VHH binders against F-box protein At1g48060. Designs and how they scored, part 35

Target 1, 365 residues: F-box protein At1g48060, of Arabidopsis thaliana (Mouse-ear cress) (q9lnf6)
Amino acid sequence: MKPQEEEEKNENMARKRSKSSSSLSIPLDIATDIFLRLPAKSVVRFSCVAKHWSSITTAPYFTNSFETRPNLLFFFKEADRFFVVTVPKPNRRPNESVSHTSSQILDSYQTPYPKHSCFTIKTESVHGLICFQRGTKPIVWNPTMRKFKPLRKPDKSWESLTVFLGYDPLERTHKVVAMPCDKASDECRILTLGSADQESWRTVKTNYKHHPSRGNRKNNYGPCRCINGVLYYLAEIDRHRLIGKFAFLGHSNVKNSLPMWVLEGEKKGEWSTYNFLPLSHYDRRLEFHFKLIGITNDGELIYVPNTVFKTFEVIYIDPIRKTFSLVKYEGVADKGFRQRNGLGEDKPLRGIQYSPNHVETLLSL
Short names: E, the ipSAE of ESMFold2; O, the ipSAE of OpenDDE; V2, 0.75 times the mean of E and O plus 0.25 times the DockQ between their complexes.

## First folded at step 21 (VHH; framework vhh_6qgx_2)

Design Z2 (from Y4 with Q103L Y108R; at its last look DockQ between E and O 0.01; V2 from the best seeds 0.00; counts 0 for: pae O 15.1 > 2, placed apart)
Fold by ESMFold2, look of step 21:
Structure Z2 (fold): chain B 365 residues (1-365), chain A 122 residues (1-122)
Amino acid sequence: as target 1 above (365 residues)
Amino acid sequence: QVQLVESGGGLVQAGGSLRLSCAASGFTFDDHAMAWFRRAPGKEREFVAAISWSGSYTWYTDSVKGRFTISRDHAKNTVSLQMNSLRPEDTAVYYCAADEFGLDDSKRYDYWGQGTRVTVSA
C-alpha cells in the first residue's frame, strides 16, 4: 500500500477502534466537545492520568479538530536554557482607532536545547509546528507539547541545506522539504510527518537547477510561505528569480506606506502592491524602537520591540480598519519573571525570536 | 561503537544511599544531555533525572526531588546519579541515556545503556 492509502486506512481503523470501544459513562460526543474547549496543557494532563480520556484526546478526529486562538510565541536562549513564552493576540476591537491595553501571558517554560542549534534560521509556525536546523539535521518542534523531533539528514553528502515546512490540507499532514543551498541543484528531499510509520526522505526532482534563499536575518522573516498546500519560496536560476517575491527586505524610506509584493490569484506571475500606513504615522518615535515581524491570520501587522528590558509591549495594526493597538504583556521581563528564572535585572533579554500565528496542536512528534 | 556503561547498582537497605555512574564513549559527550530512566518490576520505563549538555541545568521527576542528584564530569565522560534516602519504591533497573535535547520521553533517546539493578530492602 502507498503512504496515502496507508494513512487513510489508519484513519479508518482509528475511527473503528473509537466506535468499537466500550461505552463511557458520559456520551463520547459530549466528552469530545468538553475536551475541545480545554487548554492544550489541561488535555495533555488528563490524557496522562486516565486511559479512556487518552483514547479520546489522541484520536485523529480530536487532534485535527482541536483548535485554539492563534498566539504570539517568543523564545530566547540564556546559556544552555531555552525560554519559551506564549502571549495572546488581543481581542477584536470594533471601533476604537487607538488602544492601549494590558494582558497576561498565557504560558512560559524552559527546556534544554541542542548545542549549536540555530533558532534564528527557522520556518514559520505551520499548523502548530516549527522547523529549524542543527547543521544539516532538521529539527521539528511542537511548542505546545514541548517536544523536539530531530530528523535524519536528508542526504549525507550535502554540506548545507535550507529547510521548509508545509501542510497539506487535504491529507492533513505536515511536509518537511529540504534543498541544498550552497550550489544549484535539481533535487530536493521531502518527508511526510506521521505517527505510525518510520518516516524517510524521498527524492523529488525539479524542472531546473536552482538554489533557495536562506532568508535575511536583518528582517527576521522566514524565506517561505505555505498557502493552501503550495510552498512558495525565493529561488534563483542563472540570475532569474522564479517564484513570486513578497519581500520586506528592510526599512523603507517611504514614510507613508510599506510596499509589499504579494502573489494574488490562482496563477503565478500576477502581482499587486499593497500600501500600508507606516508605524511612524501613528507615533514617529516607535519606528526606531519597534520592528515588523509579520501579519496575523486576521490581517494585523505585528510590531515587536527591538529590545526587551523591563517591559514587553507589542503593537498590532489593522491596516484595513486603520486601527492601532499597543498591548503591554504582564508576567514577562519584569522583576518577578527574572527572579523566578535566574535572569539579571539590569540586562535586556537578548536574542529573542518570534513566531506569530502559532496555533496550539496536540500532534505527537 | 556508541557505549554507555552503568555501574554502582546493588542491594541497599531502606534509607541508604547509592551512587550510580555511567561511562560514555563513541559519541561527542559534551554535545549531549544525559538522563537516567528506570523500570520497576511490572511497570513501564519512567524518567528519573536529566542534566543539560553544559551541566548548568538539571531536572527531576517529582518522586525523587530532594533525594537524587544528577551530575556530569566532562573530563571523564561520565554522568552520575547520587541516590539518597532510598525507599523500596526506588527498586528498579536504572538506565543511562543520551540525547541532544534531554527530553523526558524515553522513545526519543538515541543512546541507551544496558542498565544497572538497584534493590532497596525494606
Scores: ipSAE 0.011, ipTM 0.437, lowest interface PAE 9.3, mean pLDDT 71
Fold by OpenDDE, look of step 21:
Structure Z2 (fold): chain B 365 residues (1-365), chain A 122 residues (1-122)
Amino acid sequence: as target 1 above (365 residues)
Amino acid sequence: QVQLVESGGGLVQAGGSLRLSCAASGFTFDDHAMAWFRRAPGKEREFVAAISWSGSYTWYTDSVKGRFTISRDHAKNTVSLQMNSLRPEDTAVYYCAADEFGLDDSKRYDYWGQGTRVTVSA
């Protein structure tokens, strides 16, 4: 049965189950449509009000259909608190080469920081989920639902591993991929989220012995990216960097250029190298305060501050159009934010982690 | 603030032993591999040894295998390098580093100590 047929069957089954509760003032289809247009936070609230609503919002057809715009999510630790902030990407202004804009935050919350946990981002946000690593154990996080799911170690013998998060568009499932990173291996482990056996790692052989490489953290943006169900990451074979299917933004030691590897066309596997202007081209001073964290889905480079004091600003550069946009996000790190969250007025925010292209998902982990 | 503070360096005769220690703070120690690098005069920084986050796995550059032992103490947030049978060629500034993976590529490491000098006399 084609995945579409199963979806239709599931939708039809969901529709059939909904027909029996004659007492609902709002038809299921209408309710579904309404919920799909609401903020995730609102949907969650509604799901708490009535069991019927919960049944809708937790159904696979709904969770799979719930889509939001990609935003920038960032988080940081202060003391024993974990702060999570979501800010919108401003719309492009095609007619302006340089723009300064202000935007409000979309959402912010704090949660207790899990004890003895290191939340280092291994991959960008993938369909609303973020994967962390605590030692050799992956942790999947849903920022929208504020839930963390620790996973079992992929292999008992592995002492150094990397974890990637992907999404299978055919199966509509998240997959966690683990590989050793200290030694070249032709084995990877794959765990499918949401499966009945969420604790089982499947062994998959790769064509070549390799290990993931992060390159230079300071100069390279090389997190794994999932594009159309394919994971692209930097890998090494025999100490030689082999660009597998890599979407890699690297800072060349060349002070005057930003090399970028771009996957060209629908044909899987053709990469082109482009040299773009570095941030210093626009303003030399900015290079000291901002770092490249990735690229938006629409092709803009994202530069974020190393340290945040009173204001939170993000730079978006279209390297093709050579447009520069500075966006000030109000409500972050300002006096109001600090007071609301019990933060000191003069304490800089440090250790901020960023996840570009973040969408909200209502998936239950 | 992340800090790596090395200690234990000094002057030793060939064939002698030293124990280096690195005290780590400002990050989750138990989630990071720890490594030692060294820079000899006129040479580039090179990988010496690394230990996995759990301490169960260690790896070494070939030139120090069988002579050096890396270990870690999770309770104290320290990593140590026991150096035996020291040779003049081991003379270098030794640096402690922390990484999520513990690869032998120095370019991956964001956190470095200031280093401790080891001098091995002939």
Scores: ipSAE 0.000, ipTM 0.258, lowest interface PAE 15.1, mean pLDDT 80
ESMFold2 (binder alone), look of step 21: mean pLDDT 83; pTM 0.845

Design Z3 (from Y4 with K107Y Y108R; at its last look DockQ between E and O 0.04; V2 from the best seeds 0.00; counts 0 for: pae O 9.7 > 2, placed apart)
Fold by ESMFold2, look of step 21:
Structure Z3 (fold): chain B 365 residues (1-365), chain A 122 residues (1-122)
Amino acid sequence: as target 1 above (365 residues)
Amino acid sequence: QVQLVESGGGLVQAGGSLRLSCAASGFTFDDHAMAWFRRAPGKEREFVAAISWSGSYTWYTDSVKGRFTISRDHAKNTVSLQMNSLRPEDTAVYYCAADEFGQDDSYRYDYWGQGTRVTVSA
């Protein structure tokens, strides 16, 4: 055999074997490129010991999301400017019970925003997108691309609505779900982002007439979470508060009906209560200055300061390992940041909103 | 129903000045960002300047920075473009645009005027 033919044969075999290995490998086989910034022991140990988080941490979409390393996004408005800051989630060794560290912000920018847009009532970040609304018009925001996309009203006859954002991991598409919130209904509207043939609202019926929880201007958009193609949200049926579920797994799951699972309470359900140590367990002074805003994809509780003046610190608590991490982020709230951005130097930043678990996406809206 | 009416165009010698005006009606002016675009003969439309809904934030394309000034008057529902130190390259039809979500040349504007011609002679 000639050397040239042997080299081509070897290259073809190498490509085939590499493709097969990548398709069939366990996450750890790929881990070297994905987890270079963390000790392998830290990532593996955390993923293996979180029992009640195992359904989240072992799902295929979580493995992909962890590869991109979710960040904490925070944003606020001043005058007609909208300020957006991205801070990294800390890299923490699982063998360490308490840490105090410092980190730099990853990015910041400012942009004008539409008048009367309500960023206080918004969805969580779902695969890099956030949805909020202006009246009954939903608005999708891609913070990475710095773009807003207003959507058509789901139904002109609806006087109010609640909007949810989900992601179908099989289709690899975002779904916007709208439900009327002024009265109980068994109908919702679904819109698939990024499809020219499907960028219109479809009607889907639920198993029960229900009233989804309202968002308000004091809190995040009504509590909801999208996990592995299933949207979980709070709802009411006949004045009883329940947890609703909405599955996005493929088109066949939403063609003409949506199953809704209803849990009446912890004494009747498969759900359980887990009591975490309060913030005051770690330092009593912190309980008056920090508030819980959510949970990372890794299962850590996130506490942010009630006010942001000259410093910005975030507390991450692992409720299973009972570990505490305080991170001071440099490059935000300080004098330099305020001067570069034309912000007042002697007043707290106000109206700050947070979105944990934000990943970067280049999706064009 | 929605109308954006430009005025103030004309012929001017290089180094001169013109002030364009755009009168808006049929929508809530105070809720919209406003912009000016231009189209030179034989060329595609290009962004010139924009102003936020409050008037506090402005954008300019690099070729007009320091020479053009965009402003708005909420009492008269008008947006203006003061053009100084005009060059022959500024010869174009200038269009007024409005949008709730307009930022700069990266976003599509909902409402457009019919344009006003500006000719700058060498």
Scores: ipSAE 0.035, ipTM 0.504, lowest interface PAE 6.5, mean pLDDT 71
Fold by OpenDDE, look of step 21:
Structure Z3 (fold): chain B 365 residues (1-365), chain A 122 residues (1-122)
Amino acid sequence: as target 1 above (365 residues)
Amino acid sequence: QVQLVESGGGLVQAGGSLRLSCAASGFTFDDHAMAWFRRAPGKEREFVAAISWSGSYTWYTDSVKGRFTISRDHAKNTVSLQMNSLRPEDTAVYYCAADEFGQDDSYRYDYWGQGTRVTVSA
């Protein structure tokens, strides 16, 4: 058998192996559809497998289309570790006035974070991003991508500022809004994320001199909210007047009611005050252990624990329907969680920050 | 109402010592991290030191390491800053701050005092 025939067979086998790598090239459209239905974590994994998939998952059309259900995100620091946990909001049970349910966590991880950063949330999660501050410098965080982006100081002259995060639904861009908080000002700075000029703050004049209220835990529940591109926050004018577009839950001195300001209708710009039953109405004991952090998109009050020991429970109250739901989240703060993460069994989790209505985004910062 | 009241500032010679104190009220002290910041003339406010809610962890800016000590008293709802070997560069208004998140190395806090002036003479 002549040596020439073996070489041709080897070349033909090499050619057949090269042809048979018909890489099942999933059409881009199909791949896109598939990825849109996958968990964010899976999408990120897939994007690491092939460059062509990465090109899909990083494309603006994909990132803008990728939507997840709103969940509760919370994070805390233990020693030098930063813990991030995502838990699902339970489905409403319309037929039950009181419910006790258990749920599993969606995601949990540890990640490095910018040192010396303040993680006080002044704005809720906005389309998957959270804004923090390091002193006078804002930091934008994508919990899904586990990325932090520090921004430049909005104004060199500002000694103290508040940063809010918004989303422009028309431009489909995140905007960071900065205002001084130590003095009343009619100027704010706006930075648009993702723009070529990502580092430039635009000056916008407001109609009134004001400063965002620092809030009092006792009196104000809920940070700034972005609704349909509008930021709603509590502001002060001349120390005596509270003004602002605020959809806020406030504590009244009335021990037996939870006042809530609700913006009625898109057109009327009128605020209505509603008095709801406080947590103590449902269980007097709970009020000492739980705090109000905000309201879900579907109108449920969210009460979270002050301190977490062995169990992580969240209370959801529909103040209109007068429904009470206690949800126990398994896999948080329990023995398994602590062992997996090298946490002591006797150490309570403290300093937990909560971000309600958090959605996942694959946006690259 | 949340109040942070600083005290202990004053004039001191280089190499001297001061002890700043901050009295906290109007919030759950034991659940908050506490910090000291300072603002020197013509400079931005900068982080000096922080202490965790439990007091088990402390963090310092590099320039004060080994010289300054932050501590807290849970019984008195106070946080203190012992400043030793003071330098002219330490001249600033010192501010007490509190944060609910309780991060040990936070640069910004929700609650602030009015500040106490520290002047270190050459």
Scores: ipSAE 0.008, ipTM 0.320, lowest interface PAE 9.7, mean pLDDT 81
ESMFold2 (binder alone), look of step 21: mean pLDDT 83; pTM 0.844

Design Z4 (from Y4 with K107E Y108R; at its last look DockQ between E and O 0.01; V2 from the best seeds 0.00; counts 0 for: pae E 7.0 > 2, placed apart)
Fold by OpenDDE, look of step 21:
Structure Z4 (fold): chain B 365 residues (1-365), chain A 122 residues (1-122)
Amino acid sequence: as target 1 above (365 residues)
Amino acid sequence: QVQLVESGGGLVQAGGSLRLSCAASGFTFDDHAMAWFRRAPGKEREFVAAISWSGSYTWYTDSVKGRFTISRDHAKNTVSLQMNSLRPEDTAVYYCAADEFGQDDSERYDYWGQGTRVTVSA
């Protein structure tokens, strides 16, 4: 047997052995479990490495199962850049009435800001998505995936509209609800995200003619909130503020109290009014620098700065327990942050928009 | 570059009138609601008036209702604020702002003018 035939056999065996790189194909179930435990950023990275990973991470069963803790997301525009920062809510310290803590940011990135576009948040983060409006056109944003999806105008005749983002827990779908805000109407438009006809608005009649109240800092601390598939928002009927099934933190000009509407139990559908201590009770000086933006899922009031200079601090108040927590988030607006992002050292960050209770989602828009 | 340039401010007697104008450039004017805000000495900036993208809808803060009128000119990319029956409490720096929705929250506006001073004497 000539030496040449042995070399070809050895090369063919070496080629066959090299093809049996047993792609240690992690079983699908194991891979799924692993990915569910990874940060969203890591999952996205892995999805870019192999098609089979992408197939897992884009599957509805995975995207629906991927859950993260609620965090505080905020974003702001500087020049032609859009900055997005996610910070964690610290754990409650039940034994401390007053606490000062420091925390690191979870994630930070910048993306180009579309020219001639404005992004104004109208709703809180709903299962990882945020809804903006560009004029009369809604835009759905996934901060985790860094993707924007513009939607069609709900109605050509509408001059001014409010857009709410909801989530149907039964269908496990996001729904965008649009209503005119300049006139009372008994009609709303609903668009279901992820549907085959993602561009079609369905008309739904409401029981009463009403229009969503325009958010006023002085009178309304929060956008629409979706709780268990129900949208809660402040509405007006015939110029009278009617709190429909809408829990809003109303600002009463009462200098000495913070009135809050609390939805009592899912079953009773009854709203109760509570007067809590304002921020000024804890520190009078803070009232001028911080604003209320909403409530965490666990019942803490969130106060955020109006303007951020060198430090980013957030105040969490439990109005029932009367606990006060000041959290300093390092890595935001500090020298390092500014240098990394090419921001000036002395320029205050303004126009910051906040989304409390934000969770990450891998949902493809 | 986005620019909002206010004009028309000045000194006026109580009961008098002024017309403010804002010239907008650097963005799609027709897609944006336009608004006026004002900041009085020692006070925070407050919403005054806004007009929808088409100009068909306007809304005002309560204190200026019936006295102030906001309008826009699409051909000129301008927004105006006609202020009648001016009061000393209307004394402020008036700012033009652009927003896609016409919000009352000043913190959410991306584009601001430098402001024009209005002084109403008693």
Scores: ipSAE 0.023, ipTM 0.394, lowest interface PAE 6.3, mean pLDDT 81
Fold by ESMFold2, look of step 21:
Structure Z4 (fold): chain B 365 residues (1-365), chain A 122 residues (1-122)
Amino acid sequence: as target 1 above (365 residues)
Amino acid sequence: QVQLVESGGGLVQAGGSLRLSCAASGFTFDDHAMAWFRRAPGKEREFVAAISWSGSYTWYTDSVKGRFTISRDHAKNTVSLQMNSLRPEDTAVYYCAADEFGQDDSERYDYWGQGTRVTVSA
């Protein structure tokens, strides 16, 4: 056989193999639409079994289009393990004032937990990511993809900082914002996730020297909220409390620009407040067993049990419509879950953290 | 200077066993998860096994489950990979790696060894 004939025969065999591997019965555009509606764990598993499906689920269009309903993220540490559970938010009927329902968890897994890491200082979940601090080192977490990404320190000379996480919906990028909190400062650092090659911090000046609020670990609240490309955070200027606004102005390719940052405070007496009815209004017995941990983007109060032992129940209250929903989540805290995960059966789960408003994202860290 | 030094590679007949070792120095061994990766000729580096900083949690790629066992020794600052029932497809250069998070993504690991070659003959 001639070398040319051998090469042509090898090419023909490669084409036959390629044709055989592409004989799926579902057109790619329909498969893409189906995958966009599946749970993230199903998408990941299907990507592992077929290479052409992996090419669909890793493409930028798919990653940017993949959306899920907001969920509650439930996580905790045991020894050197980090346990993560995702539970769905209940669907509320418009005319339903009180409900007691059961629901299945969406996902549960465990991963290694690094020694000396502290996962109690965190941001809220922003477009599927959460940022923790290990001292002055930010760590980004994608719970869906089960990945952690430690970032460079914003400044090696800083001994204290507060980290915020935001999302620019026009650029479709996450931004990490770090501010020193030892003393009032008008400097902050911004890092855009997903930048090619080097992810670097850039310096931005704010309009005022201020102290950003770190938040309170005991209340399980993050220090800020990101709404439509704007970070809103609590801050302090000259002992007056105010709401800082950090707008992601312009595009990320603007070098050393000073985007407009506005720290806006209300005069005393110009703030609006809203006092929610206590849990005891709806059921006095629940007040002693549940605590408020957050509020959904839709304005619902979220109460979780003080102790998670054999069952996991969550209360959702719409304080405007005055509706009450208690959901018992199956597949967590029970005997089966504890046995599968090597957890003690006679002890409450400890150190539980919550992140409301979590959506699933396939973003690669 | 951080060093990870692998040893124990060599030529082994299919079905045989081999134990790899990795000596660690220049960083706090007890604070890191340890992992083994491998690279076969002409292929990308792939995850093999990892062990948590305490040693209480281990995980493996599917193709080696039940055949390979990762372990660590805090007194000697070493990580070992016991490889049993070796197959020709296990032929690769094996790398020791360290990272605080113990992920299966090679791009996230901070510290790497030079590698030790394992050849499995049929």
Scores: ipSAE 0.062, ipTM 0.554, lowest interface PAE 7.0, mean pLDDT 74
ESMFold2 (binder alone), look of step 21: mean pLDDT 84; pTM 0.850

